# Ledger of designs, part 253: VHH binders against p49116

Target 1, 238 residues: p49116
Amino acid sequence: EGPLLSDTHVTFKLTMPSPMPEYLNVHYICESASRLLFLSMHWARSIPAFQALGQDCNTSLVRACWNELFTLGLAQCAQVMSLSTILAAIVNHLQNSIQEDKLSGDRIKQVMEHIWKLQEFCNSMAKLDIDGYEYAYLKAIVLFSPDHPGLTSTSQIEKFQEKAQMELQDYVQKTYSEDTYRLARILVRLPALRLMSSNITEELFFTGLIGNVSIDSIIPYILKMETAEYNGQITGAS
Short names: E, the ipSAE of ESMFold2; O, the ipSAE of OpenDDE; V2, 0.75 times the mean of E and O plus 0.25 times the DockQ between their complexes.

## First folded at step 14 (VHH)

Design ma5 (framework vhh_7qbe_3; at its last look DockQ between E and O 0.91; V2 from the best seeds 0.81)
Fold by ESMFold2, look of step 14:
Structure ma5 (fold): chain B 238 residues (1-238), chain A 119 residues (1-119)
Amino acid sequence: as target 1 above (238 residues)
Amino acid sequence: QLQLVESGGGLVQAGGSLRLSCTASGQDYAMGWFRQGPGKEREFVASISRSSSYIYYADSVKGRFTISRDNAKNTLYLQMNSLKSEDTAVYYCAADQYGRYKSPNYDYWGKGTRVTVSS
């Protein structure tokens, strides 16, 4: 059957809207996040094991895990995105909205905790110097999660997840053989992804999408796009 | 694509010091130094991760050479102390686009800077 991922799945190049404005705005943040989302969905769709699961299973799987994939993408691309600067701008917008729109103290706390957890996750991944191969396998592990309710091919999904875990282990052992704890340090970062709310991610990064449409509802359309349209969305070229 | 430009090579007496620099046209790479002596294969000298949290040295230079980087300036450094005649080589800057600080194959290479250590 061959390896789960090839070198084509390791390349993960995010191109930011140019130039980065001095004063970040909702349009820039939403465009940047949209490019990352499309890059992440293109990555998932290109995996032969994912293709083999069939259209309905693919849609269900991505709807269940898109936020985890997106969060891994944020961590992987945090420097090219200037993510710390984006999050600071979002905090400023939130503070202005509180003064204008009278948001509740509990909502403010919830959103700020989410931002803090996201920053901490991204910083921990950077401090570990997670490489592009490791990110690709971690994304595969979260993509092929058999735990989500309503999935129809859970046995096959579990086999693919185990294969991703095995390939990550083999890769880390070959590449970083003298660091006997590296695999464990990497894998213990994954539970933090469960702290990320898809609803709050949409508020932080996808405010300004046309209409009030959730990412969950547009995933079937994203997965069915023609390759040329997909690449245009990833790079901002049309 | 990524451009790597070394500088700081030259003639130095045994026991002396030199500092090599490598300016990158981009950021977010794991980087390393390699060298090639006359008639020899290119050999690993040192590597450093993107965050500088992971640093490796060849046994032959450990304790004498220090690799560092300034990510704000996209610059990699190699401080070479207690130089020996066997350190005479062309020194190359290299970068791994996937961020592997123990890379089996670096993707980008500079043109090199010559270091000559006189006895």
Scores: ipSAE 0.706, ipTM 0.873, lowest interface PAE 0.9, mean pLDDT 87
Fold by OpenDDE, look of step 14:
Structure ma5 (fold): chain B 238 residues (1-238), chain A 119 residues (1-119)
Amino acid sequence: as target 1 above (238 residues)
Amino acid sequence: QLQLVESGGGLVQAGGSLRLSCTASGQDYAMGWFRQGPGKEREFVASISRSSSYIYYADSVKGRFTISRDNAKNTLYLQMNSLKSEDTAVYYCAADQYGRYKSPNYDYWGKGTRVTVSS
């Protein structure tokens, strides 16, 4: 069998909405996040191994790991997104909600901690200077996780995850041969992803666009969306 | 497409110092310096990661050259001290589109700036 990922899977280019408003409003944030989500989903769809699992299994996998993929995407696209500015804007919007007594003290704490975790994770990845190849493999490892409940074809999923891990290992060994522990240093960041709440992520980045619709419910539609349609939406949203 | 423009080259006496700059038209690239002397192949000089967390030097320039970057200005620098005649070369700025500070093949190159060290 050929490699799990090819060079075509390394490119991950996010196009931001234009123009950037003087004040980052909820719409801009949600649009930016949606573009990243779509890009992440379509990236997954572009992997032959992912396609081989079938539509039902694919949907289940993405539903299980979309938050992790999205978060990795945030880290990878942090510069182009001006993520720090977006997060600051989200905090400011949250402050308005706090003033209106819409959130309990405990909920406020949870949300603020989540934002902190997101920022910290992205900062940590930036400090590691994770490259495009490494991000691609990390996303694949997260995507092909067999330990989610309700999955079919778990043996095959596990096989693909192992393949992703092996290819990452080979890549790191070849590219960063002088840094013996780089692979381990990178992999130990993955647990942080599972500490993050998908619900809070959804609330922070997507509530303004989808309202009461869940990311879980729209994932099947995103996965069925044609690439041309996606590109058209990006262009139209500009 | 990323554009790289080197500057700061010139004539300097042995033992002297020179500072090169490379201005990039884009952000978020791992970058490096290469040089090509007369009758020689292009060789690696130094590289720096996007966050500057990782820096590498060729053995021939270690302790004498310092690579740095200012991301706010999209500029890469090479401070060259204790210059030797063998440092005479055209110096090139390079960038890797995938952010590899140990890039096997940089994608973007400047036109180069000439450094001449006289004895």
Scores: ipSAE 0.848, ipTM 0.928, lowest interface PAE 0.5, mean pLDDT 92
ESMFold2 (binder alone), look of step 14: mean pLDDT 81; pTM 0.841

Design ma6 (framework vhh_7qbe_3; at its last look DockQ between E and O 0.92; V2 from the best seeds 0.81)
Fold by ESMFold2, look of step 14:
Structure ma6 (fold): chain B 238 residues (1-238), chain A 119 residues (1-119)
Amino acid sequence: as target 1 above (238 residues)
Amino acid sequence: QLQLVESGGGLVQAGGSLRLSCTASGNDYAMGWFRQGPGKEREFVASISRSSSYIYYADSVKGRFTISRDNAKNTLYLQMNSLKSEDTAVYYCAADQYGRYKAPNYDYWGKGTRVTVSS
């Protein structure tokens, strides 16, 4: 039994749609978010420990945590995505929806509060300069969460999570030995992910301001896709 | 492929100062400076995180050298003060693709800029 993650699991390179439009629109934002989602799912299914749990368990885990993985991906890729610009465009679309009498003031307030929490999370991760290895282990800790309802093999999932935690600890202590508190600082960021609503994430990034898309319902199909088709979705190629 | 180009090297008298620059083709990297003196192995000098929040120096340069970066210009700097003859070296700019400001090895390297400190 080798390490939970190898260097191939640390690489996480998002490519953005090209060309970037003069004014960001719902289609550009949805394509960008879709690429991140597929990149995150590809990352998860590439892990040998994940593969060992079996197809039904894989689906259940990803359904339970996809929004947390997506949010970690947003933080990790915030610079290449120009996330602050995307969020500003989303805010503009929300304001236009009020002016066109499409959304209630209460709903807008709820969504704006979610955007603020997302911005704060991403800013806190950037200020800590979380590196690619740390992101990979944080994602693994989130992925192998044994507490989700309806999971089978919870003891094995818990062992994988403990292994991810141990490997993160060893990595941080080896790499950043002079910063005694670094591990604690990065681990205490994880509870904030529970503040992120998957329904609002879908509205912000996937349906935009037009309709509903249930990422939860399509997870089984995403996980079963052939590798070539998967890579096409990550890059937007067929 | 990330491109790194150093500049600012030259001849300086002991006790003097010199500022090195490294222009990069991107800024989403943790970066650092290394040097190789005559007859010596290449050694770590300083490193800086993507946001500049975390900085590390080799003991031999602490208090004399300052690393900084300007992400708007994709440029890394090394301000070298109180230069000693032992600082004579070719200085290399380096970048880590995973964002580790204390990386054990760096993935991208410049060609170097020569610094000579006269006695």
Scores: ipSAE 0.687, ipTM 0.863, lowest interface PAE 1.0, mean pLDDT 87
Fold by OpenDDE, look of step 14:
Structure ma6 (fold): chain B 238 residues (1-238), chain A 119 residues (1-119)
Amino acid sequence: as target 1 above (238 residues)
Amino acid sequence: QLQLVESGGGLVQAGGSLRLSCTASGNDYAMGWFRQGPGKEREFVASISRSSSYIYYADSVKGRFTISRDNAKNTLYLQMNSLKSEDTAVYYCAADQYGRYKAPNYDYWGKGTRVTVSS
């Protein structure tokens, strides 16, 4: 059996909405986030192993891990997205809600902590200088997680995750042979993803665009979206 | 496509110093310096990760050369001290599209800048 990932799975290029507004409004943030989400799911779809699991299982996997994939995407695309600026804008928008007494003190704390976690995670990944190959494998490891409830074909999922881990190991050993503990250092970052709330992520990045519709509910549609349709979204062809 | 433009090369006496610059059209890349001397193969000199957290040098330049970068200026630098005749070469700036500071092959290359060290 061939490798889980190929060079075609390493490229992960996000195109930002144009033009960039003088003030980062909710629409721009949501559009940027949506493009990243679509890119992430498109990436998953491009993996033969993912396709082999079937539509139902694929949907279940993505539903289970979309927040983690999205967060890894944020880290990977932090520069092109100007993520720090986006997060600052989100905080500013949140301040307006706070002033209007729409959120409890506890909720405010939760949201602010979540933003901090996101920023910290992305900073940590940047500091590690995670490369495109490593990101691809990390995303695969997260995608093919067998420990989510309700999954079918768990044995196969586990197998794919193991392959991802092995290929990452081989890659790191070959590319960064002088850094004996790089693999471990990278993998140790993954638990941070599980601490992040998908609900809060959805609220921060997607509420202005999808309203009361959940990311969970739209995932099947995104996964069925044609590549041409996706590309149309990226190019901004209105 | 990323554009790389080297500058700062010239004639210098042995024991002297020179600072090379490489201006890039972007900053989201791992970058490195290579050199090719007369009649020699192109060889690795130094590399630096995007965040500058990881830096590597060829053994022949360790302790004498310093690689650095300014991401705000999209510029890569190579400070060369204690130059030797053996350092005479065309120096090339390179970048890896995947952010590998230990890239086996770099995707983007400058046209090079000539450094000549006289005895």
Scores: ipSAE 0.849, ipTM 0.929, lowest interface PAE 0.5, mean pLDDT 92
ESMFold2 (binder alone), look of step 14: mean pLDDT 84; pTM 0.865

Design ma7 (framework vhh_7qbe_3; at its last look DockQ between E and O 0.74; V2 from the best seeds 0.00; counts 0 for: loop humanness VH .154 < .165)
Fold by OpenDDE, look of step 14:
Structure ma7 (fold): chain B 238 residues (1-238), chain A 119 residues (1-119)
Amino acid sequence: as target 1 above (238 residues)
Amino acid sequence: QLQLVESGGGLVQAGGSLRLSCTASGNDYAMGWFRQGPGKEREFVASISRSSQYIYYADSVKGRFTISRDNAKNTLYLQMNSLKSEDTAVYYCAADQYGRYKSPNYDYWGKGTRVTVSS
């Protein structure tokens, strides 16, 4: 079989909403996050191996790992998104909620810790100077994780994950041959993704747009969305 | 498409110093310097990652040249000290679209700036 990923899977360009408001409001943040989510999902869909698993299995995989994929996307797109500014804005909005006594002290702590973890993760990835190829392979490794409950075709998923890992290894060895431990240094970042709550991520980035609708519930719709529809949303034509 | 514009080239005496600049239309790229001397092939000089955490030099310029960048100004620099006649070349700024500070093939190139070192 051919490689799991090709050069077409390395490109990951996020287009931000325009114009940027003077004050980053909830709508802008949610729109930006939605675009990233759509981009991430459609990236997954573009992988032949992903398609080969079938619609039900695909949906299950994405439901299981969307938060990790999204977080990797945040890291990868941190510069174009001005992620630090977005997170600061989220904190400011959170402060308003605190003043209104809408959140318990424990919940506030959880949310603030989550924001801290997101920022630290993205900073750590930036310090490693993870490139587009490495991000693509890391996303594939996360996508084809057999560790989630209720998955079908587990053996095939494992195979694809291994293939992603092998290709990453080969790439790193070829590109960064003088850095013997780069692969390990990159892979050890992945556990941090699983420390992050999908619920909190959803609350921080998506509540303003989807209301009571869960990311889990819209994933099938996103995966079925035509590329043209997605592009229309990116260009603001919708 | 990323635009790169080099500046700072000129005539300098052997043993002298020169600082090159490359202004980019963006800063989310791994970048590098290359040079092409008379009758020679283009050769790698130095590279720097987006965060500046990873820097590489050609052996011929190690200890004499310093690559740096200012992301706030979207500018790449090459400080050249102890210049030699062999350093005479057109110097090119390059960028990798995937952020590879060890890029096998840079995607964007400037038009170059000429450095002439006289003996």
Scores: ipSAE 0.845, ipTM 0.927, lowest interface PAE 0.5, mean pLDDT 92
Fold by ESMFold2, look of step 14:
Structure ma7 (fold): chain B 238 residues (1-238), chain A 119 residues (1-119)
Amino acid sequence: as target 1 above (238 residues)
Amino acid sequence: QLQLVESGGGLVQAGGSLRLSCTASGNDYAMGWFRQGPGKEREFVASISRSSQYIYYADSVKGRFTISRDNAKNTLYLQMNSLKSEDTAVYYCAADQYGRYKSPNYDYWGKGTRVTVSS
């Protein structure tokens, strides 16, 4: 029944808060990350196959995979976000927390390891020259993951994932016809997404080290938000 | 809003060489060169991925032209050797926002630089 994704689903334009502050701060980082999260959730909502699963399944599916979608979004938008600068600012903040003895050594180690894994993932995607079509299919493969516990309709979700994999394969073989191993090199990047902790992602990008926001709790509201309200949020409403 | 500015065009004798440059306002794009000869449709010349890992040439220029880029300078190049009168055209720099080095449609275009090959 037609392609899983159309050309309208490959557009992924992140708009950054304006103006960029002289010094990066928690508020700028959180707003930037929130814009990426909203963009990712509304991207998922726009897919007919996703819509066909129904509202409750949609919410459960996004709750299960939002961190992986967000991480792919970070890699795809790393340049426009100045992600390396954001991560450097976070590392500096963590170093201040160590010197002021504000966090346990075990937690700081976990957070630093997560930052390093994120940097390595984004660098590996950049070195592979992952293009926007490939990112769209990779996000679809991640979105339609039947492996998460508690999901309903897993048979249908698996069929959609297989379709995304087939469409990625066809695209890669046509566009990169001289590089027969490209698909394999791309797909071996996906397991790294499962190493990303949603708990630590929330701390790094949404509340900083001293507070937590539960992305799980806001996902139903983001998915229900009208397109006009969404456009206001990602463009800054002015 | 990516801006692209070509330079390096001019008059050259057949068999000669020219190097075209395209200064961009950013480097997170796959890029390419196109050309439009007198009375002809615009045609693809060459393209290159964001990291230069993938390069593609039109058959008519393969072996004679070399595309390259310097991302530190946000500059795309086209080294044109063994020029023929058929290479006479306005050359356009183009960029694909999705990073496809073999793109069916490019999103950003320069205004072009004229190359005339006398024979």
Scores: ipSAE 0.630, ipTM 0.847, lowest interface PAE 1.3, mean pLDDT 87
ESMFold2 (binder alone), look of step 14: mean pLDDT 84; pTM 0.860

Design ma8 (framework vhh_7qbe_3; at its last look DockQ between E and O 0.01; V2 from the best seeds 0.00; counts 0 for: loop humanness VH .154 < .165, pae E 19.1 > 2, placed apart)
Fold by OpenDDE, look of step 14:
Structure ma8 (fold): chain B 238 residues (1-238), chain A 119 residues (1-119)
Amino acid sequence: as target 1 above (238 residues)
Amino acid sequence: QLQLVESGGGLVQAGGSLRLSCTASGNDYAMGWFRQGPGKEREFVASISRSSEYIYYADSVKGRFTISRDNAKNTLYLQMNSLKSEDTAVYYCAADQYGRYKSPNYDYWGKGTRVTVSS
């Protein structure tokens, strides 16, 4: 079989809503996050191996790992998103909720820790100077994780994950041959993704747009969305 | 498309110093310097990652040249000290769209700036 990923899977360009408001409101943050989510999901869909698993399995995989994919996307797109500014804005909005006594002390702590973890993860990835190829392979490794409950075709998923890992290894060896431990240094970042709560991520980035609708529930819709529809949303919404 | 514009080239005596600049229309790129001397092939000089955490030099310039960048100004620099006649070349700024500080093939190139070192 051919490679799991091709050069077409390396490109990952996020278009931000325009114009940027003077004050980053909830709508802008949610719209930005939604665009990233759509981009991430459609990236996954563009992988032939992903398509080969079938619609039900695909949906299950994305439901299981969307938070990790989204987080990797945040890291990869941190510059174009001005992620630090977005996170600061989220904190400011959270302060308003705190003042209104809408959150318990424990919940506030959890949310603030989550924001800290997101920022630290993205900073760590930036410091490692993860490139587009490496991000693509890392996303593939996360996508084709066989250790989620309820998955079908787990053997095939394992094969794809292994293939992603092997291709990443080959790429790193070829591109960064002088840095013998770069692969390991990159891979050890992945566990941090699973420390992050999908629920909190959803609350921080998506509550303003989807209301009571869960990311889990809209994933099938996103995966079925035509590319033209996606592009239309990217160009038409602000 | 990323635009790169080099500046700072000129005539300098052997043993002298020169500082090159490359202004980019963006800062989210791994960048590098290349040079092409008379009758020679273009050769790698130095590269720097987006975060500046990873820097590489050609052996011929190690200890004499320093690559740096200011992301706030979208500018890449090459401080050249202890210049030699063999450093005479057109110096090019380059950028990799995927952020590879060890890029096998840079995607964007400047028009170059000429450095002449007289003996």
Scores: ipSAE 0.849, ipTM 0.928, lowest interface PAE 0.5, mean pLDDT 92
Fold by ESMFold2, look of step 14:
Structure ma8 (fold): chain B 238 residues (1-238), chain A 119 residues (1-119)
Amino acid sequence: as target 1 above (238 residues)
Amino acid sequence: QLQLVESGGGLVQAGGSLRLSCTASGNDYAMGWFRQGPGKEREFVASISRSSEYIYYADSVKGRFTISRDNAKNTLYLQMNSLKSEDTAVYYCAADQYGRYKSPNYDYWGKGTRVTVSS
């Protein structure tokens, strides 16, 4: 009973590493991405409906959707992150990898297409002027997806997703009362998240931090962290 | 564009074993097996993550089937032991970046290989 999200779930403030280097490097990109990842995981863990599903279900849900949550976070924080500048620096690095014969031409084409899709997604969200409440509900809709394989409690997960959809509808109708089609325009952007590859996201944003360990494998550890430990990871203080 | 080609299907007696293979044009995806019996909807069988670290099975096959992959050969396998007549179906190989769950919304599908289990 009660609202799925509270006002504390709307706040989503990313703090960038300081100082920003003149030439963006792997360390700055990985630290920035790590902060966003931990902020996104902390956000998901703080939702009472998420907590009610139990630890095993929580792990399964986050493993399934972490890349979608991360991508929504990139879109929401694109301005403060200077994401276009980060992606340009990554493209320059990829050009060097071609010259050094480190990646096949087919692989670099695949990665470049992913970068283009990511930029297009972020631009489409910016054009719609998606606000913090809308992002919070979109993240909840993505988080509470009942159709992932191996998931337990799918009936309850489906009810939480429906609740997120109803609360988003109510918010949009109250806040944007003269824009009859805003909800539909927002929701049609969600399928684009399925075009984003987790392993390419890891390669683009996490190579210098994670090494060969996949984010999928560290999610149980991330979800078990104490609140103070989370705050250190989000701000880079730990 | 990812291409998936299944092989290894055939006729086998109940209690027997069969190994399915799926050759992929890449290994950058989580992969799974689905099946469709006569007159039934397609159903989840098993899935495996890119690193093979996370593996899921449908309850009906747990303990009897084993999913595995060889990323050097871009090949997915399904070892099926203790086969029952209810396992008769067309088996499909599937791939997706989010496919470690039982969702039928995988992005890429093979054409399928038929398994018939006689009693």
Scores: ipSAE 0.000, ipTM 0.106, lowest interface PAE 19.1, mean pLDDT 83
ESMFold2 (binder alone), look of step 14: mean pLDDT 84; pTM 0.860

Design ma9 (framework vhh_7qbe_3; at its last look DockQ between E and O 0.81; V2 from the best seeds 0.78)
Fold by OpenDDE, look of step 14:
Formats: sequence, structure tokens, C-alpha cells
Structure ma9 (fold): chain B 238 residues (1-238), chain A 119 residues (1-119)
Amino acid sequence: as target 1 above (238 residues)
Amino acid sequence: QLQLVESGGGLVQAGGSLRLSCTASENDYAMGWFRQGPGKEREFVASISRSSSYIYYADSVKGRFTISRDNAKNTLYLQMNSLKSEDTAVYYCAADQYGRYKSPNYDYWGKGTRVTVSS
């Protein structure tokens, strides 16, 4: 079998909504996040191995790891998204909710900690100078995780994950030959992804657009969306 | 599309110093310097990762040239010290869209700036 990923899977270009408002409102944030989510899902769909798992299995995988993929996407696209500014805006919006006494003290703490974790993770990835190839492989490793309950074809998923890991290793050895421990340093960042709550991520980035609809429920729809339809949505100014 | 504009080239005496600059329209790229001397092929000079964590030099310029960048200014620099006649070339700025500081082929190129080292 050929490689798990090709050069076509390395490209991960997010197009932001235009124009950028003077004040980052909830709509802009949600739209930006939605575009990233769609990009991430369609990236996964573009992988032949992912397609080979079948619709039910690959949907289950994405449902299990969408938050991790999304977070990796945030890190990768942090510059183009002005992620720090977005997160600051989210915090400001949360302040309004706090003033309105809509959140408990414990919930506020949880949300603020989550935002901190997101920022720290993205900063750490930037500091590591993770390149596009490495991001692609990391996303693949996260995508093809056999550790989620209820998955079918677990052996195949594991095989694909191993393949992703091997290809990453080969790439890092070739590209970063002077840094012997880079692979380990990169991989050790992955556990941080699982410390992050998908529910809180959903609340912070998606509540303004999807309302009471869960990301989990729309994932099948996103995965079935035609590429042309997706491209039309991202090129259309919202 | 990323635009790269080199500057700082000129005439300098052997043993002298020169600082090149490359202004980029965006800063989310791994960057590098190349040069092409008279009658020679384009050759790698130096590269730097997006956050400057990784730097790589050609053996011919190690210890004499320093690559650096200021992301706030979207500018790449090449400080050239102890210049030799062999350093005479058109110097090009390049960028890799995937952030590879050891890129096999850079995606974007400047028009170049000429450096002439006189003996």
C-alpha cells in the first residue's frame, strides 16, 4: 500500500470571513470556527484510508475526535485567524454573561481554564515551529485513534494510525535530522488535546450559529457535503 | 499570493559587511536566502523557520552570515560579514508555504538584490 498521506493532504488553508469587523462579534467568531471545522472535516474526508473505513465508521471517528482536530486546526491556523484576538473577544463576551449572572462561579472557572489551555496549546505548537507536514500527520494520528468506544474496524484504524506515526517519524528524521528528539517533543503535545472539553469548545465557538444543535449531530452532514458546496460557503462573504 | 521584496544590495569591498532585507506581504512562512553568481547556478545560502527556532546555513557562509527575521515587521534579514569576491551574486528571498526551513522547493521568490564584492 502507498503512503497514508500525500502532498495533497498537507495543504490546509483557512479562508477567513470578509470583511473583518471592527469588533469581533459572536457571528464572526462562529463563522470563522465553522469554516475551520468544515476544512478539518473535509481534510479528513480527502484521505483514502479514511474513505476506506466506510461512512459509518469514519463518521464515528470524526465524532470522537472533532474537538482534537479542531484544536489542531486552531493551532495551525492561529496566525491567519488572529486566534489571540478571537480568544480575547470570547473572553469579553463571557464577561457580559458573567455580569448578567448567567454562569456559576465554577462554570466561569472551567471556561476560563479551557480558554487558557487552548491558548497555551497553540502557543506551544507555534514555539515548536510545527510545519504543515507535521500538522497533517498529527491530525491523522488523532483521527485514526482506536481508543474511542464503539468504533468498528478497530484493527484497521490502528493500522492507519501506526502508518501515520511511521510516516511522521520518517519525515522528522529527514527534515529535522539535527534535532534527534523532535518527534518525541511533538508527540508529547498530543495528550493536551484530550484535556480539552468538547462541550466547552462547542459553547465558545459554535453556540452563536448552531444554537441547540450539537457539533456531533451535524458532523454527518458536513462529511456528506460536496466540496463544491463547501467551497461556495467559504468563498461567499458572510 | 505572497510577495517578497529584497533590498540592501550594493557594492562592498572584500572584508566588508552588508545587510540584506526581504519584506514579505505575510509572515506565516519559513524563509530562506539563495544566491546566483555570474555563470553559476542558484545556490542555497540560509534558511529560518517561522519562529526562528531552526536555522540552517550553507557551509560556504557559516560563521560569516547570519539569518534572522522580525515577524512584527514581516521582514527577513541576512547579515553578511567578512565578504569575499565569491559572495558576489544576486541574492533572492524565498518562502515555503508549509513552514519547512529545509524546503526542497520554495514556493515564492523575490526578484533579487545584487551584491558585488570588490577585491
Scores: ipSAE 0.832, ipTM 0.921, lowest interface PAE 0.5, mean pLDDT 92
Fold by ESMFold2, look of step 14:
Structure ma9 (fold): chain B 238 residues (1-238), chain A 119 residues (1-119)
Amino acid sequence: as target 1 above (238 residues)
Amino acid sequence: QLQLVESGGGLVQAGGSLRLSCTASENDYAMGWFRQGPGKEREFVASISRSSSYIYYADSVKGRFTISRDNAKNTLYLQMNSLKSEDTAVYYCAADQYGRYKSPNYDYWGKGTRVTVSS
């Protein structure tokens, strides 16, 4: 059936809210993160292999992997997002919560460890200079993961993942032929994605420490949205 | 749209040195230097990844040229030492929108800066 991904799946352009505020706040962070989430979901839905699996399977896959896709998106867009600045602002707010005795020490430790792991992951991807094609294939590998519980079309999902792996291998060997270890170095970064907690990602980026948003509950609605509505959510134009 | 502006070209005697600069309107690109000599096709000189972790040189310039970048200043450099007559060319700055530091084709190009190496 041809390649799993085409050149249209490589473009991944995040537009930040404008104007950028003098100081970062929960609203700016949540808007930026929402744009990235919608861009990531639009990307996944545009893949013919994903469309072929059917609505129920699509929902199950995205519920299982949205945090991994989002984390890859953070790494890919870290420069345009000023991610290091966002994370620094979050750390400052957490330290204020400790000093004001508003949050348990155990929860703060857990959240700080997650921030450190996220920063380490993004830095390692930047140091490897992962390109746009490589990110597209890595996202496909995590999207078509057959080992998540509750999946029904596991054999077909596994075939799509194998195809994504093969296309990544072919791409890396053709493009970076002199670097025989590049594929291995890229792939060994992926296990870190399983260390990322969906509920902590929601706290850091979608509600901060004030409230909670269940991305799982809105995924079916996001996947059903029309393309024009997606573009409005990605750019903030609607 | 990314804009690339080269500078630092000029006339230099063989054995001399010259440093080229390329100012970009934004960063987040893998970048490279190319050159086109009189009557020749454009050829690869050097490339550098976004983070500077990966650097590549054409065999003809290895050991004599050094590519570097300063991402805080959105500037790419080419330090050219031990220049030869064969290095006479228009030098072009280039960038790849997908971040490929070994790109089969670059998407953005500067207008070039002329380097002439005389005996």
Scores: ipSAE 0.716, ipTM 0.874, lowest interface PAE 0.9, mean pLDDT 88
ESMFold2 (binder alone), look of step 14: mean pLDDT 84; pTM 0.863

